# Ledger of designs, part 11: VH-VL binders against Probable Brix domain-containing ribosomal biogenesis protein

Target 1, 157 residues: Probable Brix domain-containing ribosomal biogenesis protein, of Methanosarcina barkeri (q467k0)
Amino acid sequence: MLVTSSRKPSARTRTLCKLLSRFIAGRCMTRGKMGMQELLEFAEGGPLIVIGEYHGNPGELSFYDEAGELLFSLRFTDWYSKELDSYWFSGIEPKLAGQGEIAEAFKVFFHFQRVENDKIDQLPPSSTLIVVGENDIDFMGSGKSLFKLNLRGFKKY
Below, E stands for the ipSAE of ESMFold2; O stands for the ipSAE of OpenDDE; V2 stands for 0.75 times the mean of E and O plus 0.25 times the DockQ between their complexes.

## First folded at step 5 (VH-VL)

Design p1 (from i7 with heavy chain H53Y, light chain A50D Q55E; framework fv_iratumumab)
Fold by ESMFold2-Fast, scan of step 5:
Structure p1 (fold): chain C 157 residues (1-157), chain A 117 residues (1-117), chain B 107 residues (1-107)
Amino acid sequence: as target 1 above (157 residues)
Amino acid sequence: QVQLQQWGAGLLKPSETLSLTCAVYGGSFSDYYWSWIRQPPGKGLEWIGDIDYSGSTNYNPSLKSRVTISVDTSKNQFSLKLNSVTAADTAVYYCARLDYEGWFDPWGQGSLVTVSS
Amino acid sequence: DIQMTQSPTSLSASVGDRVTITCRASQGIDSYLTWYQQKPEKAPKSLIYDASSLESGVPSRFSGSGSGTDFTLTISSLQPEDFATYYCQQYNSYPLTFGQGTRLEIK
């Protein structure tokens, strides 16, 4: 899975690109001047996530399939936990939990193992988990929130 | 706990190249941007640039024509080269990690670089 | 480039005083601002991130406020160890920029 940004990204946008790619066991790539065709070459038949900016800040995730077609997008503001500074990423793909339209879009886009909300506390302590909620998407490791995307909008294409 | 240690030349003559290296111990090297910041004696802080483990760089436009930051992923090290130095480049130079929230932590111990004839 | 301007450039105060330092950005930076404390011959130490969030281990007498272009750092009851130089820094866009610093001196 390839994660990149819009062209000429801010420092905060580049930081989120690296964090998100590491969390989902994917790759972060510098956008430079690359168009969609070049990005798809680097994705090597995989899907693509592009982090866009809203007023100069990371504010949008756009999800593209393996053919480069836009599937859906999220608008958000980002939040980071102090726990992130001491966290070690194991390279294991996260599990995915949640209900609703965004959760279903994520389940189709990502081939991650699904977890019912009432089974979250049964996961191994070393697990990483994406919890799609009503107001945010919580990226968790070792039972702690590492970072969140506070939801501001959703559009399905 | 992640720790940064830096070393390199302290005394330079005008027109020479400044060279400093920073080594990262503990923590994740590949998940962060690694930065250089300088501070002239008695003055404020100036961000020089940053690099990630893939070698992707960002430079302060004021220094871009003279600065090169490079990375050695096999050693978890990154380095600063600043060409054509003048007395205005006299400063304490710090390496630092750019945290996910966008501030610098941790910092190296600092290296005083003096440029004089 | 986003210019960060601090006021005052220097301030004299006594232990127990309430101290306020301001930082102004030349364009909107939302809440993407960090405050640092620097003591002589030491690297800076982060105090507050995202304009108002206190770093772990930092005393509760420190607080930050503001958004957009105008920001403040407040020390509610100054202690002897608080005499230092304080810097604001924006991380809204590259190049990353710092204020010129505010030196807090004993009266």
Scores: ipSAE 0.007, ipTM 0.591, lowest interface PAE 8.1, mean pLDDT 87

Design p18 (from i7 with heavy chain S28T W103Y, light chain Q55E; framework fv_iratumumab)
Fold by ESMFold2-Fast, scan of step 5:
Structure p18 (fold): chain C 157 residues (1-157), chain A 117 residues (1-117), chain B 107 residues (1-107)
Amino acid sequence: as target 1 above (157 residues)
Amino acid sequence: QVQLQQWGAGLLKPSETLSLTCAVYGGTFSDYYWSWIRQPPGKGLEWIGDIDHSGSTNYNPSLKSRVTISVDTSKNQFSLKLNSVTAADTAVYYCARLDYEGYFDPWGQGSLVTVSS
Amino acid sequence: DIQMTQSPTSLSASVGDRVTITCRASQGIDSYLTWYQQKPEKAPKSLIYAASSLESGVPSRFSGSGSGTDFTLTISSLQPEDFATYYCQQYNSYPLTFGQGTRLEIK
């Protein structure tokens, strides 16, 4: 899966691109001047996530299918844990937990293994997990929040 | 945690090229942007540029025509070259990791580069 | 480029004093600002990130506040080890820029 940004991304946007791509076992690519068709060529038949900016900060995730159709978008603000400084990413795909429209959209888009909320504490310590909540999306490793996207909006196309 | 060790330049003459290398020990090299920052004696800090493991760079526009940052992922190293140096380039040069929060940590020990004739 | 201006450029204080250092950005940077402490012949050390979040291991007497263009670093009860130069840095946009520094001296 390919993750990229808007043109001329801020330092925070570039940081989120690398972190998100590493977390989901995908790859991050510098946007440069590439248009949608060029991005799809680099996605090699896979889907695409584009990180957009709002007032110079990462503020939007847009999810495109393999044909370049926009499926849904999220508006957010970002938060990062000090745990990231020493966290080891194993390159294994995360599991997905949560309920609601965003969680279902993620399940269809990513095809990650679903975990019920009441089974989260039973996961091995090495597991990574995306928890779609009411007010945020929590990216977890070793039972700790590594980073979060605080939800400000959701639009399905 | 991760540690940075740097080496390379010391005393240069005007018009020469400054060359410094930074090695990263421990931690994950490919997840971060790696930066160069300088500080002239008695003055403040100036960001020079950064690079990631794929070789993607960002440069300070004030230095862009003279600066090149490169990476050697097999050795977990990145390097700075600054062309056509003058006395104004005399500074302590630091390598540093750009943290996920946008601050610099850890830093290398610093390398004093003196440009004089 | 976003210009960062610190005030004062230097100040003198006594142990136990409350010290305030300010930083102003030439355009809005939200909360994307870090404060550093630098002692002679050492690399800078991060104290506060995201304008108000205290770095692990940094004493609670340090605090940061502000958003947009105006930011403040406060040391509530100055200790002998706090005499140093302090820098703010924005990371809202490239190029990354630092303030000119505030030198905190013994009165």
Scores: ipSAE 0.007, ipTM 0.583, lowest interface PAE 10.1, mean pLDDT 87

Design p2 (from i7 with light chain Q55E Y94W; framework fv_iratumumab; at its last look DockQ between E and O 0.04; V2 from the best seeds 0.00; counts 0 for: pae E 14.5 > 2, placed apart)
Fold by ESMFold2, look of step 6:
Structure p2 (fold): chain C 157 residues (1-157), chain A 117 residues (1-117), chain B 107 residues (1-107)
Amino acid sequence: as target 1 above (157 residues)
Amino acid sequence: QVQLQQWGAGLLKPSETLSLTCAVYGGSFSDYYWSWIRQPPGKGLEWIGDIDHSGSTNYNPSLKSRVTISVDTSKNQFSLKLNSVTAADTAVYYCARLDYEGWFDPWGQGSLVTVSS
Amino acid sequence: DIQMTQSPTSLSASVGDRVTITCRASQGIDSYLTWYQQKPEKAPKSLIYAASSLESGVPSRFSGSGSGTDFTLTISSLQPEDFATYYCQQYNSWPLTFGQGTRLEIK
């Protein structure tokens, strides 16, 4: 799974690219002047996430299938916790929690194991978790929020 | 190659509403923000505002009370309306693609709008 | 709002000259700055992004430098097609703003 950005990403966008790719056990790469065909070659048959910016800040995720077709997009503002300063990414795929259109789209796109909300407390202490809420997507590790995408919109194609 | 083509009335009287439309060819309308910029004759550039495919807008505070930017995603078009024009609104108006990186490329061909009594 | 101030407002030069144009931001903008070239009756065209990176197809005689508040566009050996008006534009924060322009004229 490949995470990249538009051309010439800001420092904040590069940070999100690295965090998101590590969290989902994927890869992050600098787009440069690559077109979609080159990105798909680097993805080696896996799906692709492109981080878009709005006025120099990360503000959109676009989710493409293995053929380069846009499946859905999210608009958001980003947030980062101080817990990231000392957090160690295990490389284990996260679990997915939450309900609604976005959670279903994530389930289909990522294929992460779905966890019922009432069973989150039963997960191993080292578990990583993507919690899709109504107003945000919370990327959690070791029971703490690491970073969030505060939702501003969702569109399916 | 993405191309922008714009049109609209070029001669207005004071108090009328400026209305311009820009069509996007050869690219994904949904991947970018779409902007209007103006340039009074012999003067510099002023960003008016932008819009994305979902209809979310940002406007220059100096014009916010008079400006409306709209999108028609089914036609890959976006439009500018500027209410209550005066001679100070005489300018070449450009539509442009705003890349998420933060600059404008490409630009439309420009539309001269003259406000005369 | 971040104000962008260019210097000089106009500049006369000859083919072959080395010219520099400066742009100053009213507050720090890191390297989030683009330079445009605009010829008469044409839309602006981007030359340099991220303060120093050349757009594809832009001749290597153009270069940009700077970060923070002070930025420079340099043309190392002026050519006839370089006579134009040059604008800087910041994209660090909203609203997006342009410098007032520098008109580069032939002597």
Scores: ipSAE 0.005, ipTM 0.497, lowest interface PAE 14.5, mean pLDDT 85
Fold by OpenDDE, look of step 6:
Structure p2 (fold): chain C 157 residues (1-157), chain A 117 residues (1-117), chain B 107 residues (1-107)
Amino acid sequence: as target 1 above (157 residues)
Amino acid sequence: QVQLQQWGAGLLKPSETLSLTCAVYGGSFSDYYWSWIRQPPGKGLEWIGDIDHSGSTNYNPSLKSRVTISVDTSKNQFSLKLNSVTAADTAVYYCARLDYEGWFDPWGQGSLVTVSS
Amino acid sequence: DIQMTQSPTSLSASVGDRVTITCRASQGIDSYLTWYQQKPEKAPKSLIYAASSLESGVPSRFSGSGSGTDFTLTISSLQPEDFATYYCQQYNSWPLTFGQGTRLEIK
């Protein structure tokens, strides 16, 4: 899976690209002048996540399938934890927790194993977890929030 | 805890090439951007550029034409080269880790580079 | 490039004083601002990140506020060890840029 960005991404967009790709055991690449077709080729047939910007900041995730079809998008503001500084990304596939349209969209897109909310505390300490909440998406590692997307909108195409 | 140690020549003639190296100890090399910042004597801080473990670089546009930052992941080191130096390049040069958030921590001990004819 | 302008360039104060330093960005940088403290012949030390978040180990007399283009560093009660040069730095966009610095001297 490939995570990419706008053509001229801000520093924070690049950071998010790196973190998100690492979290989901994917690759990060700044888009540059590449068009969608080139991005798909670069993704080697895999799905694509594009980080869009609002006012020069990361503010949108667009999820494309292997054919380059836009499946859904998220509007957000990002937040990073100081815990990131001490966290090691193991490359292990994250689990997925949460309910609702976004959680379902993520399940279909990522195919991550779902975990019930009441079983989250039973996960190994080294586990990574995406928790889809009502107002945010929390990317957790070692039982701590690493970075978070505060949801501003969701659109399914 | 991460520590940075830097070294390189401190005295240069005009038109020579500045060369500094920074070694990273006690931390993950692949998780951060590794940066160079300089500070002329009695003046402020100027970001020169950064690099990640993959060799992806960002440069200050004001120095881009003369700057090359490289990485040796096998040694957990990254280096700075600045071509065609002048007196204006006299400064203390710092290597630093660029945090996820976008600030620098920790810093190397600094290297004074003096350009004089 | 985003220019960061600090005010004042220098100021004198006494121990116990309330000190305020401002930083203005040439364009909106949200809250992506860090304040540094630098003492002579030392590397800068981060004090505040994300405009208002206090770095670990930094005394609570330091605080930061602001968003968008205008930011403020406040020292509620100046201590002897606080006399230094302070810099703001934006990390909204590359190239990363610093303010020109504010030298805080003892009166």
Scores: ipSAE 0.006, ipTM 0.582, lowest interface PAE 9.3, mean pLDDT 90
Fold by ESMFold2-Fast, scan of step 5:
Structure p2 (fold): chain C 157 residues (1-157), chain A 117 residues (1-117), chain B 107 residues (1-107)
Amino acid sequence: as target 1 above (157 residues)
Amino acid sequence: QVQLQQWGAGLLKPSETLSLTCAVYGGSFSDYYWSWIRQPPGKGLEWIGDIDHSGSTNYNPSLKSRVTISVDTSKNQFSLKLNSVTAADTAVYYCARLDYEGWFDPWGQGSLVTVSS
Amino acid sequence: DIQMTQSPTSLSASVGDRVTITCRASQGIDSYLTWYQQKPEKAPKSLIYAASSLESGVPSRFSGSGSGTDFTLTISSLQPEDFATYYCQQYNSWPLTFGQGTRLEIK
């Protein structure tokens, strides 16, 4: 899975690109001047995620299928835990938990293993987990929140 | 210049449903979220919720069981309904445009809603 | 929910004074904070977003600073039209939350 940004991203947006791609076991790519056709070539038949900006801050995720069709987007603000500074990423694919329309969109887009909310406590300590809630998306490792996207909006195309 | 005009306020009795409408004039309707915020007399501001042109909503968890926000894209209007009102719901209610990052500008003129028996 | 606490609750000042108003978040919100001005019987107006960015048309005597949990709004030389109530608002986490307000009164 390919993660990239809008053109001329800020340092904060580049940091989120690298963090998100590492968390989902995907690949981060510098946007440069690439259009959709070139991005699809680098995605090698996979889907892609584009991180957009508002006033120099990351603020939008857009999810595209393998044909380059926009499936859905979400608006957010980003939050980072102090635990992130010392966290060791293992490269293991995360599991997915949550309910609601955003959770269903994520489950269709990401073919990660699903976990029922009441089974989260049973996961191995080395597990990473994406919890899609009503108000945020929580990216967890070793039972702790590492970073969150606080939801500002959702649109399905 | 974008302007918001609101109406549908007044006197309510406990247990009734509050209904307010906001109309958007000028600018883009489909590019923003449209919000409701309230302010009890002499107190601070409380965000109620927002909606976009497609009907996608976000609600304050403290009010979610009683609140419904709806949109009429053909009229560039959005509306608030708050069920089962009590005296604690007495406030000036504002509609406002929400920037994607989460602040409000512009605001409607406000509507005073008084709940008393 | 993130709780926003403003200090002082009220402040008396004279035209020409430098005024500072503080806002504290119950947890880290980075720079995701907006300041509003509200005059009696009117809707609030946004002054500053992203903790330090001035809104278009707002006089340069207004400035914001801070990050994380502690934020300050400064008016460098008070004008008569600045007597109002000021609110901070965080947009780092849902639900969106406001401070209780700081009422700026003439001395």
Scores: ipSAE 0.006, ipTM 0.507, lowest interface PAE 13.0, mean pLDDT 85
ESMFold2 (binder alone), look of step 6: mean pLDDT 92; pTM 0.930

Design p21 (from i7 with heavy chain Y32F H53Y N58D; framework fv_iratumumab)
Fold by ESMFold2-Fast, scan of step 5:
Structure p21 (fold): chain C 157 residues (1-157), chain A 117 residues (1-117), chain B 107 residues (1-107)
Amino acid sequence: as target 1 above (157 residues)
Amino acid sequence: QVQLQQWGAGLLKPSETLSLTCAVYGGSFSDFYWSWIRQPPGKGLEWIGDIDYSGSTDYNPSLKSRVTISVDTSKNQFSLKLNSVTAADTAVYYCARLDYEGWFDPWGQGSLVTVSS
Amino acid sequence: DIQMTQSPTSLSASVGDRVTITCRASQGIDSYLTWYQQKPEKAPKSLIYAASSLQSGVPSRFSGSGSGTDFTLTISSLQPEDFATYYCQQYNSYPLTFGQGTRLEIK
């Protein structure tokens, strides 16, 4: 899976692009002047995620299918744990937990293995997990929050 | 290990165009921005601009309208042209890789450009 | 543009000394700051990124601290090879900007 940004991204947007791509076992790519069709060539038949900015900070995730059609978008603010500085990404796909419209959209988009909320504490210590909550999306590794997207909006196309 | 080699340095007269090229060896060319930075003798560092492999550029506003950075993806090279040079453009010019997080590593060896009448 | 100001512009010290140099941003840059070391006639070498993270292969006597607008680089026990010019650089926003440099000289 390909993760990229809007053109001329800020440092914070570049940081989120790298973190998100490492977390989902995907690739982060410099946007440059590439349009949608060029990005899809680098996605190699997969979908892509574009990180957009609001006032110079990452503020939007847009999710595109293999044909380059926009499926849904999220508005957010980002938060990072100090645990992130010492964390080593294993390259293993995360599991997905949560319920609601955003969780179902993620299930269809990512095809990650689902886990029930009451089974989260039974996962192996090496597991990474995306927890879709009511107010945030929590990206967890080794039982700790690594970074979060605090939800500001959701739009399905 | 990624290495940068640059060439095209020399003595210029006022009003001429400065031209430098940087070649990238090893590692991924498409995952990074490629930058030019200059340093006048005895002074500090000034970021000139950057380019990615698709040709997208950003330039320092202080050099607005005089600078052009271009890329040749078939050779993994990128180049700097600075028009209408003056004595104030005398500097060592470096090419460098810009990490996505915003620091420079590795750097080219540097090219001294002297502008004198 | 974000202006980066270093203090002092020049500093004299002896081997074994604890040395600190400071960098101030004209507006908040969070922790998006890199420190570089430059020796005469050579390209700069990155020492510290994200204000406090040590680059691979850099000796542990180097450390960085600060956030927002005020940052420091510390060398806990100065070695002969540490005499050089040091630069801070912000990467919070374009254009990327450097401090004017701090020259560390033998006393």
Scores: ipSAE 0.008, ipTM 0.579, lowest interface PAE 9.1, mean pLDDT 87

Design p23 (from i7 with light chain G28D D30S S31N N92D; framework fv_iratumumab)
Fold by ESMFold2-Fast, scan of step 5:
Structure p23 (fold): chain C 157 residues (1-157), chain A 117 residues (1-117), chain B 107 residues (1-107)
Amino acid sequence: as target 1 above (157 residues)
Amino acid sequence: QVQLQQWGAGLLKPSETLSLTCAVYGGSFSDYYWSWIRQPPGKGLEWIGDIDHSGSTNYNPSLKSRVTISVDTSKNQFSLKLNSVTAADTAVYYCARLDYEGWFDPWGQGSLVTVSS
Amino acid sequence: DIQMTQSPTSLSASVGDRVTITCRASQDISNYLTWYQQKPEKAPKSLIYAASSLQSGVPSRFSGSGSGTDFTLTISSLQPEDFATYYCQQYDSYPLTFGQGTRLEIK
């Protein structure tokens, strides 16, 4: 899975790109001057996530399929935990929990192992988990929030 | 074409404060991070910190207690202050632009700072 | 902090040689890696950004490859002006860190 940004990303957008890609066990590619066709080549037949900006901060995730068709997008503000500074990423794919249209879109897009809400506390201490909630998407490691996307909008194409 | 020119103190005694200024000519000032990097004689490069046009800073944790980077957007200048210097702070100090694509370019000419009694 | 380790620390080569320098990150940095060339008494010059993208004005004999933790800088046909020290640098995470350098010397 390839994660990149819009052109001329801020440092905060670059930070989210590398963090998100590391969390989902994908690759983050610096956008530079690459167009969609070049990005699809680097995706190697996989899907693509593009991080867009609002007012110089990361503010949008756009999810593209293997053909470069936009599937859905979400608007957010980003938040980072102090726990993140000392966290070690293992490169293992996260599990996915949550209900609702965004959770279903993520399930179809990522193909990650699903965890029912009442079984979250049974996960190994070293597990990583994406929890799609009503107001945020929480990226968790070792039972702690590492970073969150606070939801501002969702659009399905 | 963007150019960086730097100036400041060259010879310091232990315990003094190192002060350097870098001026940016041409190009956009607000779209980049403005950085300080040092190199002790015969050794490798060490990133000190950076600042954007709004004054937001990032510092190397090894230097954070002694370092301050500031910006003067009206003059397109940024400055480094390093407190309580020792002989270990002897180095060539460079200012540099951190491009959005992740490289340092351009660099200032460098300033040799020698700390000796 | 992300530790950047270069190999070799020094090498000797002749004009026309193909030379390869490697850089390893202590953790995954995706493609957030820049290569620099530094000549004596001069500031470093950027050669490659985003692991594999050639900086404007840099000769095509320079190329970069790699992603994740293992990166390579290649000079396909060494020229006299290429004898210098080369550094890799990660910009994945603060603090920004450099490799220890690889000194390329005349054989």
Scores: ipSAE 0.007, ipTM 0.514, lowest interface PAE 12.1, mean pLDDT 86

Design p25 (framework fv_iratumumab)
Fold by ESMFold2-Fast, scan of step 5:
Structure p25 (fold): chain C 157 residues (1-157), chain A 118 residues (1-118), chain B 107 residues (1-107)
Amino acid sequence: as target 1 above (157 residues)
Amino acid sequence: QVQLQQWGAGLLKPSETLSLTCAVYGGSFSDYYWSWIRQPPGKGLEWIGDIDHSGSTNYNPSLKSRVTISVDTSKNQFSLKLNSVTAADTAVYYCARLDYEGYYFDYWGQGSLVTVSS
Amino acid sequence: DIQMTQSPTSLSASVGDRVTITCRASQGIDSYLTWYQQKPEKAPKSLIYAASSLQSGVPSRFSGSGSGTDFTLTISSLQPEDFATYYCQQYNSYPLTFGQGTRLEIK
């Protein structure tokens, strides 16, 4: 899976791009002047996530399928835990937990293993987990929140 | 057009503090992680740590108790201090820039040989 | 920490030979691997990133392959300037770690 940003991204947006790509076991690519066609070529038949900005900060995730069709988008604000500073990613694909429209969209897009909310505490210590909640999406490693996207909107196309 | 120039430390005695500075010329300073990497004579590369323009650091756990990396954004410089050196710290020390995506080191300083007397 | 192990540690070859160097990660790193070339008394130079993407200005005789834990660097037809030490490096997680190096020398 390819993760990139809007053109001329801020340092904060680039940081999120690298972090998100490492978390989902995907690739991060500098946008530069590339249009959608060039990005799809680099995605090599995979889906694409584009991080957009809102008032100079990362504020939008847009999810495109293998054909370059926009599937859905999220509006958010980002938050980072101090736990992130000492966290070392294991390269294992995350599991997905949560219920609702956004969780179902993620299930279709990612194909990650699903886990029930009441089973989260039973995961191995090396596990990474995406928890889609009512107000945020929590990216967890080793039982701790590493970073969150506080939800501001969701649009399905 | 980016160049890294480094200076400081040469010959040290055990227990002393190693101090090196790297100056960055050309390009953007604020968009990158700036790293220190060392190489003992005849051996491989070891990543020491990195810093961004805000002063946020990452350190190799094996060195974390002895290492400090700092940044001076007004001069586009960053520095390494390594406390309580031993003969095992004898190495060529490089400053380097981690590329925009964080995938590889794209520019390197010339290297500084630091020898800790036995 | 992710440990990177290269094989062989040294290799002798002749100009024109096809050379293969391998790198193994102790944990899955997807394609988050970079190959470097280092000549004596010089800083390393990146050759390949994302396991298989060739750096601009690097000759096409260099290629990389692999994913997960097993990676290969291939030089299809060795040239005199290719005698050097080669390192793999993972960037999947901190701390960033390098292999121990493979020294490529003249037969």
Scores: ipSAE 0.000, ipTM 0.496, lowest interface PAE 15.8, mean pLDDT 86

Design p29 (from i7 with heavy chain D99E, light chain T34A Y94W; framework fv_iratumumab)
Fold by ESMFold2-Fast, scan of step 5:
Structure p29 (fold): chain C 157 residues (1-157), chain A 117 residues (1-117), chain B 107 residues (1-107)
Amino acid sequence: as target 1 above (157 residues)
Amino acid sequence: QVQLQQWGAGLLKPSETLSLTCAVYGGSFSDYYWSWIRQPPGKGLEWIGDIDHSGSTNYNPSLKSRVTISVDTSKNQFSLKLNSVTAADTAVYYCARLEYEGWFDPWGQGSLVTVSS
Amino acid sequence: DIQMTQSPTSLSASVGDRVTITCRASQGIDSYLAWYQQKPEKAPKSLIYAASSLQSGVPSRFSGSGSGTDFTLTISSLQPEDFATYYCQQYNSWPLTFGQGTRLEIK
C-alpha cells in the first residue's frame, strides 16, 4: 500500500503521511513532481492513498485503486495524542471496527480484519485498531487514541 | 480581500423551494469549501452544509433530506436549494468561506427568508 | 453531535469592565474552537480560532483560552462597540456546531 501527499507538502502533511503508512503497514513516498501515472508505477500494482492539503494543513485523503481510479475521498482535520511519542509500532496490520458507508469502503479498500464494536475491549493490548465512527476515524493502539481524523466529508465516486 | 455577495428570493409559502446564490470575488475559489449557515430570528447559528469547486458536498444531517448545494465554477458561484419549506425555515441565511475546514471567514451580507402563509 | 453550551446566556456590564464568557463541549475537542462576535442585523465576525489565536484586525483586549472541553473568551476592558452576541463553534468533529450564544448588554 502506497501513501503519498499532494505536491510540496508541509511538515504536518509529511508527518501524517509517515504516521499513516506506519499504522497501516504501508509505505510512504515523497511526492515531488510525480503525476498519477508515475505514482502507480511506484505502487507496484497496489492501491494508493493521497493526502491533500488546504493551506499547508492535511485535509483530505483520496483512495485510488490499482488502475488509478478514484474510489472515494475523506475530508478531515487531524489530531495527535501525546501517546504517539512513546508508542511502539509492531508493523502488523490494524483491525477495523465501525459501521456505515465509510467503514464498508475501508473494509473493501484495505481488507483488514473486522471487529464488532462490542468486542473491542477483548483485543490484546498489542493490537492496533481503526474505529470508524459517525464523526471521526480513530487510530488506536494499546487501548488509546494515537491520532484521529475528524470527519468533514465523504464522497464516493 | 475576498468578498461574498448573495441574492435570492425573500418571501416563500409553505411547501415551496428556497433558492439562494452566493458569488465569490477575489482570492482563490478552488482552495476552499464554501458554506451556508442560517439563523432564525432571535436564535443561534446552524451550519447547513458546504461545497468545494469540484462539487463535493457535506450536509448537516438534520437538513440532509431537503438540502442541495451546487457550484458553478465558471462564475465562482455556489447556490442553496432547500425543499418543502415550513415556518421553521424562516431565518437569515449566510454564505461564508470555510477556513482550514474549521471556522468561517469571510461571510456574505445575509439574506432574510420568511416562510408564511 | 458535539453539543456546545455557553454560560451565561446573557450578562450586563459597563464600559471598562473585564468580561468572561465560557463555552463547554460535550466531549473533548482539543483546541478546535472558534469565537464569533455578532452585532444586530450584521453577519458574525470571526474573533478567535484554534481556541486562542486572535484574528487579524481584532483588538488585543480580546483573548481566548482553554482546551479539551472548557473554553473561555475574555474581554479585558469593555468598549462601547463590544456590546454584541458572542458564539463559540467547535470544528473538531463533523457536523460543525455552535453554542447558543451569550448576549452582552449595557448595564
Scores: ipSAE 0.006, ipTM 0.534, lowest interface PAE 13.1, mean pLDDT 86

